# Ledger of designs, part 3: VH-VL binders against q9hc84r5073to5261

Target 1, 189 residues: q9hc84r5073to5261
Amino acid sequence: CICSMWGGSHYSTFDGTSYTFRGNCTYVLMREIHARFGNLSLYLDNHYCTASATAAAARCPRALSIHYKSMDIVLTVTMVHGKEEGLILFDQIPVSSGFSKNGVLVSVLGTTTMRVDIPALGVSVTFNGQVFQARLPYSLFHNNTEGQCGTCTNNQRDDCLQRDGTTAASCKDMAKTWLVPDSRKDGCW
Key: E = the ipSAE of ESMFold2; O = the ipSAE of OpenDDE; V2 = 0.75 times the mean of E and O plus 0.25 times the DockQ between their complexes.

## First folded at step 1 (VH-VL)

Design e15 (framework fv_emapalumab)
Fold by ESMFold2-Fast, scan of step 1:
Structure e15 (fold): chain C 189 residues (1-189), chain A 121 residues (1-121), chain B 111 residues (1-111)
Amino acid sequence: as target 1 above (189 residues)
Amino acid sequence: EVQLLESGGGLVQPGGSLRLSCAASGFTFSTYAMSWVRQAPGKGLEWVSAISGSGGSTYYADSVKGRFTISRDNSKNTLYLQMNSLRAEDTAVYYCARDLGYSSGWYEDYWGQGTLVTVSS
Amino acid sequence: NFMLTQPHSVSESPGKTVTISCTRSSGSIAYNYVQWYQQRPGSSPTTVIYEDNQRPSGVPDRFSGSIDSSSNSASLTISGLKTEDEADYYCQSYDSSNHWVFGGGTKLTVL
């Protein structure tokens, strides 16, 4: 099952349903319905402000967060000496390409493409600030995902699963229901 | 501040090849998806191809799939369109476009001036 | 695969309101965002509406966008019509493969 986002608004769900959505808050991209594999969860924060990020532009960058077991991995882009670079925070601490801990491996391709691998689960996630891709094995995650990435069921009819358990007519309408309420900020929608 | 400048257009014979370039400046090129959109003389807009910021994902219109290849060099801030097996119906002004992105409190996109490709004997 | 159909031309007097429709041939118009572009002769397109009904900075509030699920159409409405609004207008959305799909374009004449 592969879920992707590009151009900041174009999504392809795990079962291949395409839709467009542009939110301004933090949303659940994917989470396990039943906590079988470390309660794996992916979030997209559209305004991630850090002490190391520059505000020379009028916005904070996007960040993709991965929660796995008790670990928190944040992928974002920051300005370093006038140049954009990927920044990976592992349990709130910056780490370099090649870092690994508790079966989680991180790497950076070029200067901005960040990758997280969980080999025991066959899971990989990439993010460069604009494009996201998550790869999850169907054999482990089938019938156990929800969020903006939809269901991993090989059936597009259930892809637009909303937070309340109902299926929307369009995944664009479904996507907004995956808002993370506790992370709401001014201008969130 | 934001600029997109296309080049590489010209006259080419049917069956020939051309490579278009789009030089970008004024924004962080690698964080934006880019597209090529064409317009035949006196006709409407037709989307041709798109590429993700990293270059890892590419998309093509059915009319050009297998003949055109989109690519980018983020170290040079340049977008490319390699056009092979050109046909008379590929004659058009080709626009480079930066996908809609968040800047200065709102979402915006940008389009270049276009470069003319004429496929004729 | 779907097609977006626009009227070839529309005309209206200065100060009046004009509406340009964009009808999706299959699948719901609400499945994907709709953008609207303005193109004057000899110029590159510029966005006047994005994400169904949002205006870019600098676009007058005379321009508005809407979605009508009953007719499976998006509409661009321009009120207080001015001569500088004369242009070709294109709607654009996305298909299930994230491909951009353009409408055929509408020539707006202000007389």
Scores: ipSAE 0.006, ipTM 0.531, lowest interface PAE 11.9, mean pLDDT 84

Design e16 (framework fv_emapalumab; at its last look DockQ between E and O 0.09; V2 from the best seeds 0.00; counts 0 for: pae E 15.2 > 2, placed apart)
Fold by OpenDDE, look of step 17:
Structure e16 (fold): chain C 189 residues (1-189), chain A 120 residues (1-120), chain B 111 residues (1-111)
Amino acid sequence: as target 1 above (189 residues)
Amino acid sequence: EVQLLESGGGLVQPGGSLRLSCAASGFTFSSYAMSWVRQAPGKGLEWVSAISGSGGYTYYADSVKGRFTISRDNSKNTLYLQMNSLRAEDTAVYYCAKWDYGDYVGFDYWGQGTLVTVSS
Amino acid sequence: NFMLTQPHSVSESPGKTVTISCTRSSGSIASNYVQWYQQRPGSSPTTVIYEDNQRPSGVPDRFSGSIDSSSNSASLTISGLKTEDEADYYCQSYDSSIYVVFGGGTKLTVL
């Protein structure tokens, strides 16, 4: 099962359904329906602002969050000396490429492409600020995922599964139901 | 106020080359993808090419692939379209168009266009 | 790739309501957002609808967009038609590869 997003708005579900969704909030990309493998979940925050952001910061970049067991990994991009670089936060602590803890490996390819691997599960997640890809083994995660990435069932007909358990007419309509409410963000409730 | 001003259009013979420019102002140029859209006389709109904010990604319509090159100079807030091997069917008003913020969805601003005429 | 098909022309009297359709030839119309552009004679296009049904600032609420999955089409509806609405209208969408497609355009004449 491979889920991807490109350009910030173009999605391809685990089962290959393509759709466009434009949101300004945080959304559930994928989560386990039943917590079988560490209660894995992925989130996309379209405007990730950290306390380290200076007043001069023109933008809050996107951030992809991976939640696995008790660990939280945030992948985002930051400006360093006028150049974009990947920033990986492991439990809110910046870590370097090659960092590993509790079965999770993080790495940076080039300057901005961040990768998270969970070898025990065969899970890999990549993110560079605009493009992400999540690879999950079908053998482990099939029919046990929901979110904007769909259901991982090899059936495109059920890809548009909404938060309430119903199937939407379009995945675009489904996508907005996976909003993570945040009263701190305008329009994100 | 967002402004897009195209230039470089003119008369050129078939097989010739022309370079269009689009001067942008009123927004952070490098933060937005840009496109060229053309309109033949009395005809509809046709997308030609797009380029990401950083310039790292370019996209082309099949009708211009291999002949046209889109580029940008963010230090000059300028979008370019290098047109080679021009054909009569390339005759059109060429519009510079700004993509919506951060996404390739639609265009929110258009220039006034520059006329390219390919004729012997 | 796909095509977007629009009627060549529509006409109506002031104060009335007109609807312009935009039918996608392949793939779901609901998969990607549809935009609508207005082009008055001798002018550049301007956006009147984005993301299927959103109006940019300055566009009157007389303009509305909708999607109909059953007919695989998008529609632009203009209520309370005014003479200033006379223009060509183009729908636009795209695929996941960022291939942009415009409809053929519809000439709206206000009688």
Scores: ipSAE 0.363, ipTM 0.794, lowest interface PAE 1.5, mean pLDDT 93
Fold by ESMFold2, look of step 17:
Structure e16 (fold): chain C 189 residues (1-189), chain A 120 residues (1-120), chain B 111 residues (1-111)
Amino acid sequence: as target 1 above (189 residues)
Amino acid sequence: EVQLLESGGGLVQPGGSLRLSCAASGFTFSSYAMSWVRQAPGKGLEWVSAISGSGGYTYYADSVKGRFTISRDNSKNTLYLQMNSLRAEDTAVYYCAKWDYGDYVGFDYWGQGTLVTVSS
Amino acid sequence: NFMLTQPHSVSESPGKTVTISCTRSSGSIASNYVQWYQQRPGSSPTTVIYEDNQRPSGVPDRFSGSIDSSSNSASLTISGLKTEDEADYYCQSYDSSIYVVFGGGTKLTVL
């Protein structure tokens, strides 16, 4: 099961359904329907403002968040000497490539590509600030995913599962229902 | 019940200035982006300007950029359009419009409009 | 940027079906959501379709919206036409998600 987003708005679900979605809030990419594997959840924040945002007239970058058991991992980008570089926050603490804790491994490939592995589950997630890919083994996650990444059922017809448990006519319509309310962002509540 | 009430329209000479107001009620004003849309007599709709819910981001059509300024006062639930250097082609009914939840964007409520006539 | 082109007028008898087209001149119609507004004479516009094919509360299901990628157009379809549907109809979309573009408008006459 492979879910990806590229070009800022083009999504391919775990079962290969392609759709466009231009939401500018935080959305659930994937979460377990039944919490079998530490309640694994993936979120995409399309407008992530860092703690130094008080100086910002500039657009905030994207951030991908991974929740697993009690751990909270944020993948985003920051400016270092005028260049974008990857920033990984493990439970709100910046960590570097090669960090591992409680069965979660983080690494940086090149300057901005960040990777998180959960080897016990065969899960990998990559993000470079603009493109993500999440790989989940079908054998473990079949019939147990929901969100913008759809179902992992090897069946595209059930792929647009909405938050209320019904299937939408299009995955663009489904994606809207996965909004994470955020009162500090215009139009995100 | 959502209500949008425009005011401040009238007759003005070319090169003059005018400020439009839009009084909003029936919703949490600061949570929604707002827009001005105009309609020249006998013509279609033309978007003029937009402002984010906080007021931190403003946007303008090319035809008005540098002459018009959109603003809002969230403590008074009021949207404004300051129009300077007015031209005959600015003659129109000006509507204020509420955006629907920002990221599902469209105008779900419109005011009744206020007429601006630019003529000598 | 791009234009949205609508027919200037359409007409049909009560009880019949009309379709109003909205053709995008450059770039894909599917790149940005399309809204449809109804404006009766002397009145402000009201939304009848948003986000391509969604109906606001109170809009009957005889109003429907669709996207056709082969003709690069959006369509508003009104079935079971009633005399109260006589109005101007505008499509609307976005350029770069921050600029609003309206079609030229279509006058619907119910015969």
Scores: ipSAE 0.007, ipTM 0.435, lowest interface PAE 15.2, mean pLDDT 83
Fold by ESMFold2-Fast, scan of step 1:
Structure e16 (fold): chain C 189 residues (1-189), chain A 120 residues (1-120), chain B 111 residues (1-111)
Amino acid sequence: as target 1 above (189 residues)
Amino acid sequence: EVQLLESGGGLVQPGGSLRLSCAASGFTFSSYAMSWVRQAPGKGLEWVSAISGSGGYTYYADSVKGRFTISRDNSKNTLYLQMNSLRAEDTAVYYCAKWDYGDYVGFDYWGQGTLVTVSS
Amino acid sequence: NFMLTQPHSVSESPGKTVTISCTRSSGSIASNYVQWYQQRPGSSPTTVIYEDNQRPSGVPDRFSGSIDSSSNSASLTISGLKTEDEADYYCQSYDSSIYVVFGGGTKLTVL
């Protein structure tokens, strides 16, 4: 099952349904319905403010967060000497390409394409600040995913599964229900 | 104030080439995707090409793929469209358009357009 | 791939309400955002509605957008028609295979 996002608002679900959704907060891209494989979860933060973000900085970059077991991995893009570079935070600590811990491997291709692999689960996630892709084996994750990436069921009819367990007529309407409540932004949509 | 100023249009023979430019000001150019959209005389809008803010990703309409190349120079706040192997059906006003919020949903600002006429 | 179909022209008197439709040929109209652009003769397009039903700053509240899943269409509604509303109107959405898709455009004549 492959889920992708490009252009910041265009999504393709695990079963291949395409839709457009523009949110300003943090949303669940994917999470396990039943915690079978480390309670794997993926989040997209559309406005990720780092400690270096100043009051004068009008915009915060996007970040993709991966929660697996007790680990928290954040992928984002930052400016280094006027050039964009990928930044990977492993439990809030910056790590270099080739770092690995507890079965999780991180790497950077070029300067901005970040990749996280969990080989034991056949899982890989890539992010470069603009484009996201998650690859999950159907054999392990079938019938056990929910979020903006939809269901991994090989059936597009159930792809627009909402947080309340109902199926929306459009995945755009489904996408807004996967908002992660956050007091940092009143009225998140 | 956001401004987009196209230039480079003109009369060209079939099979010829032209390079269009779009000078951008009033926003952080490298943070936004840009597009070219054309309009044949008396006809509707047709999307031509798009380029990401960094320039790392480019997209083309099937009608121009292999003939047109979109590029940008973020140090000069300028968008380009290199048009090769021009055909009569490429005759149109070419608009430079800015994507809102740096993604590919829709356009918030348009240039004044530059006319390209392909005729013998 | 899909197409967006608009009526070629629409006409109405000043002060009345007009609605312009934009119908998607395949897939749900609600799957992707719809924008609406206004273009007066000799001018570049300007956005009057974005993300289905949002108005940019400076666009009067007489302009509104909506999505109707039952007819698989988006609509632009202009109430209290004024002579300055006379223009071509284009809907636009996104397709994963061919990217930006425009409707054919509707010429609005006032009077």
Scores: ipSAE 0.007, ipTM 0.565, lowest interface PAE 11.0, mean pLDDT 85
ESMFold2 (binder alone), look of step 17: mean pLDDT 93; pTM 0.943

Design e17 (framework fv_emapalumab)
Fold by ESMFold2-Fast, scan of step 1:
Structure e17 (fold): chain C 189 residues (1-189), chain A 122 residues (1-122), chain B 111 residues (1-111)
Amino acid sequence: as target 1 above (189 residues)
Amino acid sequence: EVQLLESGGGLVQPGGSLRLSCAASGFTFSSYWMSWVRQAPGKGLEWVSAISGSGGSTYYADSVKGRFTISRDNSKNTLYLQMNSLRAEDTAVYYCARDEITMVRGVYFDYWGQGTLVTVSS
Amino acid sequence: NFMLTQPHSVSESPGKTVTISCTRSSGSIASNYVQWYQQRPGSSPTTVIYEDNQRPSGVPDRFSGSIDSSSNSASLTISGLKTEDEADYYCQSYDSSNHVVFGGGTKLTVL
């Protein structure tokens, strides 16, 4: 199953349903329904401002967060001396291309394309601040995903699964139900 | 605990060369931009040079451009500053500093070494 | 490409509040983050404020930072002044080429 986002607002679900959604908050891209493989979860934060930032929302980049077992990996693009560079935080600590811990491998292609691999699960996630792709084996994750990436069921009819367990008529309507409340973001909805 | 330890300072003649080293420990060295900042006796701080975590990008102050070269060896967790064509005005304590990365804009120096004195005199 | 101008020295009595300014000569002070460093005699600098107004762990809340776009300045404010606050204070930002720029430094004397 492959889920992707590009152009800032265009999504393709694990089963290939396309939709457009512009969110300004943090949303669940994918999480396991039943915690079977380390409770794997992916989140997209559309305005990732550190607690230290004084910048307006327009200066806050996107960040993709991966939760696996007890580990949290954050992928974002930061401005270092006026140049864009990928930043990977592993349990809140910056790490470089080639870092590996507890079966999770990280790498950077060029300066901004970040990649996380979990080889034991056949999972890979790439992010460059604007484009996202997650690859999950159907054999392991079928019937066990929910979020903006939809269900990995090889059946597009259930792709627009909402947080309340019902199926929306459009995945755009579904996408907004995967909002993650964040006290640092006023007016987030 | 994060530690930065400079070495290589000393007395050198005008026109001479000197190489400074900074041994880093307590963090993933290759993940951080590193900088050299100097301070002439009784004067203020002056930024000298910066290098990216991979070593692929370098910046220099105009006063040292073409004379100083910043480099790093990530396998040894060591930062270097090769100083050539030294002048009396290069006399200063040279600090190794870690650039903390932010996710919005800019960076700041969150850890500094103890400094190493370079004296350029006849 | 620009300068950050600080007063050469400031002094104040224990328990009072002191403010140190850092004025950018060209371009907006708000264009890039401003940091503040404290350096006691014979010691390395330490960060007291980063990203305009944030405090590192261990820095007391008596230290605060602010930006004033109308005067094109950043300010470091130290309240409840103590004798151990005697030090040189430096502001720092970035130029248009993203090179690090330090202010000239301010010597704080607690009388």
Scores: ipSAE 0.006, ipTM 0.494, lowest interface PAE 11.7, mean pLDDT 85

Design e18 (framework fv_emapalumab)
Fold by ESMFold2-Fast, scan of step 1:
Structure e18 (fold): chain C 189 residues (1-189), chain A 125 residues (1-125), chain B 111 residues (1-111)
Amino acid sequence: as target 1 above (189 residues)
Amino acid sequence: EVQLLESGGGLVQPGGSLRLSCAASGFTFSSYAMSWVRQAPGKGLEWVSAISDSGGSTYYADSVKGRFTISRDNSKNTLYLQMNSLRAEDTAVYYCAKEGIAVAGTWYYYGMDVWGQGTLVTVSS
Amino acid sequence: NFMLTQPHSVSESPGKTVTISCTRSSGSIASNYVQWYQQRPGSSPTTVIYEDNQRPSGVPDRFSGSIDSSSNSASLTISGLKTEDEADYYCQSYDSSNYVVFGGGTKLTVL
């Protein structure tokens, strides 16, 4: 199951449903419905973005957060000496490419493409500050995912599962229901 | 202030070639995807081709694929459309238009917010 | 790989409200954003609505856009019709590969 986001607004769910959504809050990209594999969860933070179709909105600062077991990994891009560089925070502490702890491996390709691997689960997540991709094995995660990435069921009919457990007619309408209330800021929706 | 100006249109014989240019000013040209849209006399709008902000990705309508080539020169703020093997049905006013944005080699459209004045291409014997 | 179908023409008197529909032949109209363009004779198109229901700066609030998933259609509504609104109107969306798709256009006559 592969889920992707690019261009600041384009999403492809785990089962291949495509949709467009522009958010300026933190949203659940994916989380386990039942905590079977460390309560794996992915969040995308868009608080520094506007809900508009401009160059600035597509390239605004974003952060991708991964929760696995008791660990929190945050991927973002920062400016260092006039250059964009990936920044990986492992339990709020900066770490370098090649770092590993408790079965989680992090690496950076070039200066901005960050990758997190959980080999025991066959999980891989990549993020460069603007584009992300999450890869999860169907065999472990089938029928146990929810969020903006949809369901990992090999059936697109149930991809637009909303937070309240109902299925929306479009995944664009579903996406807004995965808002994280605790991350709300002025003008956030 | 924000402007797109097309040039290069004219009369050409079937099977001939023509190159259109679109000069952009008043915005950061290199940050936006660009498109060519045409309109045959008395007809509606028809999308022809699009190019990402870096020029690394190009897309074509089936009707022009293999005959037309879109390109851009970001150092000159200019968009191009090379038209080969022209047919009578290619007769139209050709507009360049500013569109969406590309991120990390992947691109998308958000509508056309700035349009040029158009340049007429007539393919006739 | 879908079509956007608009009525060929609509007409209404000054001061009244007119609605122009744009129906998607396959796939959900809500899957991708819809834009609306206004084109007066001899002029380039200009945007009156973008991203389903947003107005560019300078477009009066008499223009509004909406999406209706049950009819698989987008609509452009112009209230308080004025003579200067007389033009061709085009809807536009994107397919799943981000290719541009235009509707056939609607001629609005203000009588």
Scores: ipSAE 0.005, ipTM 0.453, lowest interface PAE 14.1, mean pLDDT 84

Design e19 (framework fv_emapalumab)
Fold by ESMFold2-Fast, scan of step 1:
Structure e19 (fold): chain C 189 residues (1-189), chain A 119 residues (1-119), chain B 111 residues (1-111)
Amino acid sequence: as target 1 above (189 residues)
Amino acid sequence: EVQLLESGGGLVQPGGSLRLSCAASGFTFSRYAMSWVRQAPGKGLEWVSAISGSGGSTYYADSVKGRFTISRDNSKNTLYLQMNSLRAEDTAVYYCARDQWLVEYFDYWGQGTLVTVSS
Amino acid sequence: NFMLTQPHSVSESPGKTVTISCTRSSGSIASNYVQWYQQRPGSSPTTVIYEDDQRPSGVPDRFSGSIDSSSNSASLTISGLKTEDEADYYCQSYDSSNHVVFGGGTKLTVL
């Protein structure tokens, strides 16, 4: 199952449903319905690319967060000497490409493309401040994912699963329901 | 089910004041922006004001800026519109609407409350 | 700021297709999303189309929305017209200053 986001607001779910969503808060991209594999969870923190705070304004993903077992990994992009560089925080501590701990491997491709692998689960996540992609094996995660990335069921009909357990007619409507309450900022919805 | 119920409408004289309320139920109120939209008798829809989920950001149509104040009390699931210096052209049914994306679109509307400004 | 212009009224017989236009006076219609609301007499508005061409749950697929940049217009198309479609229809967008703009409304009569 592969989930992607590009262009700041375009999403493709694990089962291949495409939709557009412009968020300005932190949202659940994916989490396990039943905690079988370390309660794996992915969150995307969005912000406006400029100071403009209109519904039509471009959104820029600020950070991708991964929770696995008791670990928190944050992928973000920072400016270093006038250029963008990836920054990976492992339990809030900066780490370099090649770092590994408790079965989680991190790497940086080029200067900005960050990658996190959990080989035991066949999970791979990439983020460069513009594009996100998560790969999960269908054999392990089928019928056990929810969030903006939808259900990993090989069936697009159930992709727009909302937080309350109902299915929306459009995944844009579904995406809004995955707002992370703890992340709420003024102007979030 | 999502429900929005307006109250506080009535007859007032030009220059008077009125406060509208909107009681929300069936959803997590603090997670949604809210708007007031009005409709004069026999006329179209006109947006009046919007407020973010936290209440920290407010927006107003030019026709009401400086006279109307939008606010909310998330502990009571209630939206308010304080209307001052009312004019005859403010006569309308005032709708409370749930606002996805803070001024993008309104997915649920209340039944409306009539405000009549007349001598 | 801009205005959205709709025809005052449209009429058609049951089973036919009707299209309602919404033209933006300045700036591109594609710059901001367009929504469509249906208001039956004595009722509050309900959303039939959001973000240009999306249908809310429960809205039948005979309702569709589209954007035409060449005419700077959005359109609401209702196929297989039914008597219960009689209503006023409003388009709505927003500007970069976070102001909501509604079209003047179109009265649809099913003959």
Scores: ipSAE 0.000, ipTM 0.460, lowest interface PAE 15.6, mean pLDDT 85

Design e20 (framework fv_emapalumab)
Fold by ESMFold2-Fast, scan of step 1:
Structure e20 (fold): chain C 189 residues (1-189), chain A 124 residues (1-124), chain B 111 residues (1-111)
Amino acid sequence: as target 1 above (189 residues)
Amino acid sequence: EVQLLESGGGLVQPGGSLRLSCAASGFTFSSYDMSWVRQAPGKGLEWVSAISGSGGSTYYADSVKGRFTISRDNSKNTLYLQMNSLRAEDTAVYYCAKPYYYGSGSYYKLFDYWGQGTLVTVSS
Amino acid sequence: NFMLTQPHSVSESPGKTVTISCTRSSGSIASNYVQWYQQRPGSSPTTVIYEDNQRPSGVPDRFSGSIDSSSNSASLTISGLKTEDEADYYCQSYDSDNHVVFGGGTKLTVL
């Protein structure tokens, strides 16, 4: 099952349904319905603000967060000497390309394309601040995903599953129901 | 089913210390940020503290900051609240509360489940 | 930082509709989600509304939530009022400093 986002607003669900959604807050991209494989979850934060950057809090870069078992991995892009560079935080600590711990491997291709692999689950996630892709094996995750990436059921008819368990007429309407409250931001809708 | 069971409440003198525990079951404890919320007798609800799923981030209400310490042991599915320098105004039923979401940085403060509570009485 | 203000008490007859308000003292009520909790005497709170207007499974559709930006308030509306709805009701939101804020609570009496 492959879920992608590109062009800032275009999404393709795990079962291949395409839709356009422009969000300004944090959204659940994918999470397990039943915690079978470390409660794997993906969140897209459209403005990531580090607690230590008060002056820059109104202008934070986009971030993708991965939770697996007890680990939090945050992928974002920062400016270093006027150049964009990927920043990977592993349990809130910056790590370099090639870092691995507890079955999770991180790498950076070029300067901005970050990749996280969980080989035991066949899971791979890539992010460069603008384009995202998550690859999950159907054999492990079928009938156990929800979020903006939809269901991994090999059936597009159930892709627009909303937070309340009903199916929306459009996946754009479904996508907004996966909004996560963000106490760092005003005007989350 | 989700269950949260608080313990450790009791009678303590002003200036004393007490440690509360919350035993969690029925969900993947380590994936959820957890909170303590208290209620003084006959009064309203007051948020006390929160801790991220990994334990890396903690948050405190101004009234308890520097006196209370929240912690967790994910291997035991247990949440703790260490209460020091207790005051009469800390007298309350203390609830363990689970939010709807987990998240890096622990900004998700929407509670979906509450424990039964444990009474802490601070008096001479 | 802000406060959430609720009426101390409201009362209404069985079968009628009651509305409980929750007003934010500074900043927009719409800037962060509002939740509503029901607490019956001797019991722990339970969630009746989350994310402004969503109902948890098992909560009757008689309970609804709304946001009114013009009055800077959230509202909990209970229609078809039943005696079992007698309880204290609390609204709750949060601020940009990562603090959870509760309203003072409203005692609902069904006479």
Scores: ipSAE 0.006, ipTM 0.469, lowest interface PAE 12.4, mean pLDDT 82

